# Designs tried in a protein design chat: VHH binders against THO complex subunit 6 (THO6). Part 4

Target 1, 367 residues: THO complex subunit 6 (THO6), of Arabidopsis thaliana (Mouse-ear cress) (q8l4m1)
Amino acid sequence: MYGDATNWNEDEYRESILKEREIETRTVFRTAWAPPARISNPDAFVVASSDGTLAFHSLNSLVSQSASFGYSKGQDVMVAEPERVVRAHEGPAYDVKFYGEDEDALLLSCGDDGRVRGWKWREFAESDVSLHLKENHLKPLLELINPQHKGPWGALSPMPEINAMSVDPQSGSVFTAAGDSCAYCWDVESGKIKMTFKGHSDYLHTVVSRSSASQILTGSEDGTARIWDCKTGKCVKVIGSQDKKSRLRVSSMALDGSESWLVCGQGKNLALWNLPASECVQTIPIPAHVQDVMFDEKQILTVGAEPLLRRFDLNGALLSQIHCAPCSVFSISLHPAGVVAVGGYGGIVDVISQFGSHLCTFRSSSL

## First folded at step 18 (VHH; from g05 with S30D E105T)

Design p04
Fold by OpenDDE, look of step 18:
Structure p04 (fold): chain B 367 residues (1-367), chain A 119 residues (1-119)
Amino acid sequence: as target 1 above (367 residues)
Amino acid sequence: DVQLVESGGGLVQAGGSLRLSCAASGFTFDRYHMYWGRQAPGKGREWVSGIKYSGSRTYYADSVKGRFTISRDNAKNTLYLQMNNLKPEDTALYYCARWSKGDYTFDYWGQGTQVTVSS
């Protein structure tokens, strides 16, 4: 049956192709597991994407959907409808964090527009999204806007993007890593900047709060990590090669639970630091560029510009290598139960069990 | 050495259009925010437009908003300013300037290109 080419709507076809391309080029930059809630599905997480959206998903829902559609493990990526989706930013959303540990936690996001936005997680999760209204205009409870500085000739600096966040609920603070090479400490209650950390020579990729020491650590495109005192705003230490020519960008950082160990993703290397001793104790070569790193107790998890999740011990021995669905992975998030969510290129999220089995692989449906 | 060379200026009638170019060399162009400024006779220098290093965001002075468009080609190390609906008050020497990230200033600018709009 030669399909009647006469009813071919070129405009519709073009739109469909553009939409498909948009979906295919979408990138998940960060995933975050929701804090355990008494009332809400404990296995929920949020996905921040390159289109500026935050999507809320329930693991149970995803697994159920996957089972119902017979998606064979590994070949076809399921398109999943989120429980809720919000357009959080103009441009990419780069990071998502929860501020708080209970039902009253804030969902925080930051992005290319130089803004931090926050929502009450409870409201975000419980809102009766009538299936029909794809874009829920939930107004943020918190909005932080990066400063623009006055320059010559009456010019203002560009709005710097926020590439990463760290939270310290004990001090009531949110820390941001910005494109203007500065980190900022924000007071969550007032919405004001409490401290500016200036000293890097290039934009910041990552920031981590060391609450026990009243410090933050920053990683920069300039190839260095810096330790800052939160009270004084002063740089306490510069970590990295002194040779400018050999400096690889610090793309990601993580602290262990004791906050005594730091792991840095630096190019195709992981650098493990003992912070009390101020010593790099181990350098682990990685075949691809590192894009995210975290601790799982005494183990290091890392992802990057390859479709692999790698696990190392503190001696640098490879413990496991698991194939993941995204060809380039930008985010690792660990659930307390040992489940890992990885997100990356193509808008793909892969949820992997503690045993290395794939629980579900999906893309969030587009707004 | 950092160099910025403006071109494309000239004489144009009111309501006309010009496209300015700035060729950049001696630095990694795609890592810097770039601006256009201008100085009219007997006036101080004023900013006209700015563009982020990635090209993702643009900024305009109120006096040129809706008429001027800033763009950049990072592969060619070139900054552009499309000027439409030009007015006599747009007559000025136009400068390309590099924004310094750490100092919140312009650290380099060119010699300028003259734009003259005749009534």
Scores: ipSAE 0.704, ipTM 0.901, lowest interface PAE 0.7, mean pLDDT 91
Fold by OpenDDE, last read:
Structure p04 (fold): chain B 367 residues (1-367), chain A 119 residues (1-119)
Amino acid sequence: as target 1 above (367 residues)
Amino acid sequence: DVQLVESGGGLVQAGGSLRLSCAASGFTFDRYHMYWGRQAPGKGREWVSGIKYSGSRTYYADSVKGRFTISRDNAKNTLYLQMNNLKPEDTALYYCARWSKGDYTFDYWGQGTQVTVSS
């Protein structure tokens, strides 16, 4: 709208530019596909972003159809806006997870504000897409707040951020990795901390639950991963270089389906561990800093400070490299149909088929 | 060696303003939460303000809320405390303190800078 230049408000213009810049600098930190539900669109995913928002996107069955029919290379990348956006955190939202396997699942998010918030997924998804992206202040059903500790002179510790979460519905637990170098086990029903895992010397980047062994694994800025017993709270093993000078931060971790294999993102390396043997079996060099890693059956997927999705076999052989829309990618999420969502810088989520075809690109809209 | 050197203290009239600085050295400044504390004559030490390592969050004692502003320049390894609308009750030796990682304590603090507010 070429409005009348005579009514040009410089302040409004400045604000508009600032807003635009904010949108452009938005970063997706995590994506999560919704659990398969009878009623809910299985082709939906949630996006956690640097502005503290959770965005809901739906593929309207496109993902399931594409996985079945093999999308030909020539289809135009569809750009779509979120169906719903909720302000979940005052600062950046760093992680999003689903707690549960069906329509009654909880959507959980955590962020810089040191909080975990949970919503009923059904309520989150069914709320009338009224056209006006009004900040729907959905009240969370669950709120977990990190502890502040009393210090000297009457001071309280800073509120530690929650950088990552892992869920164990079997035990009724949520695990958090926090900025105070501790991991916490939360009881979902009571909202209370059941166990604190102390031992890292620097803040935690990641946590994964090994439910079959009643363990969690944590990755830290201190360059180590630790295995913890959930019953006792004790560290069972420290994984990392013995040389302190060579220790690279553990930025991401993932377990395979058997929970016997662990992959760690450590700087520009992937380290593959056999947990029963307690041995690093493979180190895979990556050209860029690793920011997220996951297993796809017997393959490893990784993204990082480059516009690429990389796939490796367990021997460390590169199987594929796929270009991604974000220039820096912070999140990988795998749909059961084999479709991958990658999110990163610019508020961009790229949905990629198992064959490497770009299905859709989503951009987070500013509230 | 970890060093914290406070400066900027002085004599100010009630209602006046003062800006304190703390120069940090001997450690990676941007990895530590920093605090200001003070000790008034005949009183124990009390915390005044805190700031996260990134500067993303700030904390204030109730007695100074709305009047004091804590900030940091990580590139300069410097912590600041802007003090406005100073009161005689603000008279104290002000300390810059480092919050210990893993411990819920201050592991280092400076020699302090004297702030005196006259009625």
Scores: ipSAE 0.821, ipTM 0.951, lowest interface PAE 0.6, mean pLDDT 90
Fold by ESMFold2, fold request of step 21:
Structure p04 (fold): chain B 367 residues (1-367), chain A 119 residues (1-119)
Amino acid sequence: as target 1 above (367 residues)
Amino acid sequence: DVQLVESGGGLVQAGGSLRLSCAASGFTFDRYHMYWGRQAPGKGREWVSGIKYSGSRTYYADSVKGRFTISRDNAKNTLYLQMNNLKPEDTALYYCARWSKGDYTFDYWGQGTQVTVSS
């Protein structure tokens, strides 16, 4: 192709430029560490992106690709080839969870198309062919489809998106946070709705299971978080402002391991609750909008509309902050070994060691 | 005050095209799903088409699928219905309607714009 301009394929060049632009304009909405593949080291995780794909990446493969990338590509973020990829959704994929804790776990995803799809993780990870949603090589084992409801004039409601999931294999359930202002409890085996949690006045961003109390917690665009009894479907507590004009969305929520501490991300604040006391113990101001939170034992990790991963104690003291490659970060996932994956704008994933060093930074290649 | 004002109706020959507009005011337009409905002479009101608040997904009644296209311009707070290959059965008063949040109904609709398709 060198030195022969008359044989240079402009169409192939144009396609390569368009693909680069597509990759750079994506958003990673969720990362999730896979159950160990008979080894204890963090090696595999899944990336859910705005193009509707799920991509499996191996940390060892990423390190190998990073070594060959070098400085030859300048200062751009490496584009990494995933081990496997599937187009799981029409429109963005918003969340990924593993249902189960071993290689026989289900890989679950949800997205804008109002569906939850699931695959056996072993079959997904061992497939030697990338599959599109419409391809017949690897079909999902599970498909849950949000309800549409009859309205006036013979109309059907819009298909509600699914923004988040929480799994409870002990009860055989998956909980979804939907765009129709409801959360749903699904029976995984039958694929049917077991319970509907209705009471929010705007769509839901997050759902968290509190198994010890047979409860779930939901966070909504309506500015409230709610606690629900899973056995009755009734709301037992409403947290936050109900004034529509001053509402700030509850974008993210997490429980600690004891399920006694709740952290809520709301606007530019973290609110820390002790649930047995029914008391907001601390409000921690954050310079940017909070987009995800989680507990690491008794410490709080948070990311948001800024390139920072922050860590706080229960008293609100800042313990650390680490610069992240995405300029806006939507997802934290923590491996028990202390390795963190964060993902966000630009399709960028940043993998950070337990010591704060960056193990790799990449953009996932699409289908 | 929530207001929905339909326009663009008129007389058209069968096989022709027409584009309806709905100007919305008094609410945050880009946070609401929107629908078109119609009422033919001697018939009850029926839905025609719907569109998500973002414009990302559209829905059509079987009677108009492939012929009508719903769209929205969230910057102009305007809902549109492009009507192609019109049939005499499409003669109706056309309404712009807002889908309510939290239940399964329309909470506001306009006075309508008349579409008449002649042979």
Scores: ipSAE 0.533, ipTM 0.836, lowest interface PAE 1.4, mean pLDDT 85

Design p04
Fold by ESMFold2, fold request of step 21:
Structure p04 (fold): chain B 367 residues (1-367), chain A 119 residues (1-119)
Amino acid sequence: as target 1 above (367 residues)
Amino acid sequence: DVQLVESGGGLVQAGGSLRLSCAASGFTFDRYHMYWGRQAPGKGREWVSGIKYSGSRTYYADSVKGRFTISRDNAKNTLYLQMNNLKPEDTALYYCARWSKGDYTFDYWGQGTQVTVSS
């Protein structure tokens, strides 16, 4: 509420400016669309931010808020009220995944504190539970804690962050990519580690499960991607080079729906692999460092250290470029209807229709 | 060639303060976790403090918690240890150590800098 100078509270104004700058200094590391089936809020998604929060939004509510948004001094981007906000992690929240595809799905998050936390999505999303409260009153159902390792002189390793997750509900597993150069397979029911994937020489950025082959793929700062047999924990293939002159981090990876095509973001390149043929079919140069990739059927979506969402076909032809509101983009998430959410620097999320038009652009209100 | 060069040690009265520095070279400093360790005369080495590669998390041994502060300046490739309220039991050679990637050990450490706290 704004007023004239006689009712203006300088301390309240200072507090509002500091809060605005706190919101603007955040980074969105992951957006994720909730499963649409048999849920009362079918177009919901979750935003994971550098302040450790998860914020739940519905597209309908965002569009409604955007239509009624009144401009305020010093604001160029709408600050949207989430339907629920929780502080899931101490330090940044890096990834969000849904475990399961029905009403009993778990919402999983991971972050800098070395934890995976999980909630029942229906209970997390239930609006009558959060009508009066935005603070973290819903305790997680699941908590997985990365191992710390004993070292010399009585030291423990630092708590390894968890940079990425992949889920395989068929095997009851969650896979994590950790800062200790390992990936881990966790049994969701018991909360215990089933397998450790050790072989990388630097921290992991990404992990992708390949359920059809009982494999996972990992991408590392060491410049390699690796394919692992989930049954034995053994590395079956190494892609890329650890040589210092040709070392480029593997920042992101995605499989297509058939699990036959792999795209890797490596430095300023996309590398497209056909896995049955064990061939790199195409290398696509990108003007900025690649930060996320995904498949939309047989097309590749990518974002990076620039304000662009790019789309390519399997032959490497550029099909479209869409300007994105974040100056550096860390996340792509695709709704089955073709709507895309991207998020990045400045705490900005940009929601883009399947036709390329912007449905809304916003920052989540902070806790 | 990896080099870790500690400095800032010396003789100080109990209750005093010192700031140790570690100049790092020959590697990409901001990609490695860093630790301070120490070795008192006639005793084994023990860890003192650690800091993640980004500086986002710090760790302290119980004996120094609340008195010592580890920090790093990744632009200057330098690790620091601010030691306050020093006690005679803090007397030791202090080492700057790099945590290995992929293993659970220190792969490099410096020659050390002597800290002597008189009662």
Scores: ipSAE 0.538, ipTM 0.844, lowest interface PAE 1.4, mean pLDDT 86
Fold by ESMFold2, fold request of step 21:
Structure p04 (fold): chain B 367 residues (1-367), chain A 119 residues (1-119)
Amino acid sequence: as target 1 above (367 residues)
Amino acid sequence: DVQLVESGGGLVQAGGSLRLSCAASGFTFDRYHMYWGRQAPGKGREWVSGIKYSGSRTYYADSVKGRFTISRDNAKNTLYLQMNNLKPEDTALYYCARWSKGDYTFDYWGQGTQVTVSS
C-alpha cells in the first residue's frame, strides 16, 4: 500500500503526491468538540477546513492510529482517517457550532459560500453509518443562505461569506457574522432572518451571544467590537477605534461563564473587559496577531499567528505556553475534561491533554 | 486617492474579441469586490460582471454570460474583462467599479473605455 513496490502504478503515485500537497496546503479554521453523545458513541470533535470539508474524528481512533504511526523522513505529521467526512461548503468552511443538546442536536457549519448548513448529529455520529462514507453524500438537513442585496446598475452584491456563528441556547437563536459587515439572527425553522445588525464598516470576524442581557457582541476588521441589543437590533456600545492609524482589527472574542467578562483579540493585544462595569480592566500584549481566544473558567487561552498556545490569569500573568504543531493557529476548542484541540495552517490539528502533553498531532485525510 | 483607470477599448468587428484592463490605485485592491459596468448611448448604466475580492467567485449579467470572462490579478492591482464573440449591442462605455464595504453600492468608478462593435 504505502511504499509497496509490488503494486506500484505511476498514475497512483502521481495522485498520492497531489493528495499529499492538497492536505499540506490546507488550513484548519475551526475545531469543535462534539457534545456528549449517547454512552455508546466515542468522544469526538469536528475539523472544519479550507477545502470546505467537515471531518469527524474520535479521540480513541486518533490515539490508535497514532500508536501505529511510524516516523519517516519527509513526513512529520500523521495523516489520520476520519470517522466521517462531508463536503459542507463550496470554498472554505470557517466555523462549526452545535444547535441543541445530545444526539438530537444539529451540527452547523458556515463558510465562504455564504451558507449555514446543518446535519442531524446522531446521523453524523452513528458508528454504523460510517461504513457508508465513501458511497454516501450525507445531505444537510437545513440550509440558511446569506442575503444578496440589490445595488446600482441592476447589480446584486456578491454572496457574503459567513465567518462565524454563535448559538444562544436559551432562545435557540443562531447568529452569524458576515462578510457584508452585518450580523444576522436566524429563525432556524423557517430559514429566514429575524434581525439584522448593521453598523460596522468592514467585514465581521466573530460573533458571541450574551444570553443574560439579550445581547450579541461582534468583532470586525473595521477595528471595533460592538454590543447589540437583540430586541431592537441597535448598537449600544462601540469598543476600539476605526481610525486608520490606530485601528486594530478585532479577530476574536469570548465571554466567561458568568457573561460578565469579555476578552477581545485586537491586533497583537488581549483586551479584558468587565461588562457590568463597562471598563477595560487589562490589556495584555501578545507577540503575534491574536486569532482565537477563550475562557477556561478564570483563565484566558489564546492562539495566533505563531505556533503557541498561551494561558493567562485575569491579571495578565502568563501561566503556561505550549508549542503547537501548526505554525499559525486559528482555533482553540476545550473539552470539559481539560483536553484542548488546536488547528491551523498546514491542515494540522494538535490535541493537548489537560496536563500539557501532546496526545496526538495529525492532518485529516481529504476527500 | 482612489483611482480606477480603464483601458483596452477600441473598434472591433462583430464576432471579435477585446480585453479590457482596469488599473487600481489608492486603496487595498485585494480587499474589495470589483465590477464592470457599461453605458450605451441613450441608455442608463448597467452591470456587466463582478468578482469577489479574492477572485474566488464571478458573476455575469445574462446578456454576456458565456461570452465575457472577468478576472483579477491582486498582485498587480488590476481587473480584467475578456470579451469574446462581441455583438453590436455590446457597444458602450465600459466602467470599472468598486463595490463599497458596509453598503450595497459602488463607491468609485473610472472614466471608462469605449468599446465599439461594428456589424
Scores: ipSAE 0.563, ipTM 0.840, lowest interface PAE 1.3, mean pLDDT 85
Fold by OpenDDE, look of step 19:
Structure p04 (fold): chain B 367 residues (1-367), chain A 119 residues (1-119)
Amino acid sequence: as target 1 above (367 residues)
Amino acid sequence: DVQLVESGGGLVQAGGSLRLSCAASGFTFDRYHMYWGRQAPGKGREWVSGIKYSGSRTYYADSVKGRFTISRDNAKNTLYLQMNNLKPEDTALYYCARWSKGDYTFDYWGQGTQVTVSS
């Protein structure tokens, strides 16, 4: 029904188009499942996006909405309103992690603005956000700011972006991978840097904590991964190609539950490392660039610059390939129940069951 | 070889404007933070302005804040400095400088372009 052209508001129409374009170009960089809470909806997750927002979604709510929307065969992804949305960063939010295992956990995010911000998850989740998507100005409980270094002529270095985080609640630490090629260890209680890890020649993409060994591992644009001692700050090992010409960026890393196995995303390859042996035991070719990787027990899950979720065994055999809604996938997160959430281009999140069925596909609404 | 070539300097009256350019070559320009510095006669070098590799963030010395604007065109490998409301104190040789990765220093800078502001 072509509405009455006489009441056409050009400005409103323009705004609507701009908003639509913004939504269509939004990218989900990270998803994280909330820790199990007694009081809160156990099946909640947070979405970090390119617009600097964190959105809280309930799986139950999404599934209910999806069922009502009817699987129309058509290309239309459901737009879901988050339970809560916070503008967390100026510029893109690149990573989100939970610090803690219970209802008292902190929700941590980092982004392009060189900041880590933290909120009490309970407060984040319980806030009576009236239905109107009002920008909730929830003040963060924790704020970590990357250091600017003094250079020649009195200059200060630019604020380096934080591209990834890893948490170690046992040591009370948050680790960050930054655009200045350094990793930082932060004391969560004091908010101060405890250790700086210097040695990479280019910016860092990823960091993972190996708590059992008091180590962190970093992946860099320089094509190498490094293992660091958290007590001394020294690099104990460089892993990757020694040939500078053949170095592929380490874009993502994950440790298994035993912290003995490491998988690295390197271009169009997965490299599996046995850390105690310091040996690459398997290289798995991937048809597209790898953007995220994780372990599911003894299996490797990976996503990247293709609309596919791939599962491999430790021998490098492909176990399954599942179509994902995002055309390019930047994040994979695993719920304890075996459900996987993937997020990527277009602000699209796809929740996939352990059996490969799509439970919910949606685009997160923007502020 | 890394090259930085400044241009656009000259004589201008107080209150006037100039636009400086720096042509970069020999490296991947869009991966480096870039800065402007200056050296006045009888004084040491001082930083003026900085811009992040992506252009998303800019930084200014207090002495030029609100008057100068740094920008970059990564497609053209060019750094710019728009200088408005120029003062005699702004008289200096202006340098384009590349911020080094991890060393917290400038590893390359140009020969400079002279800016003279008359009272």
Scores: ipSAE 0.699, ipTM 0.899, lowest interface PAE 0.7, mean pLDDT 90

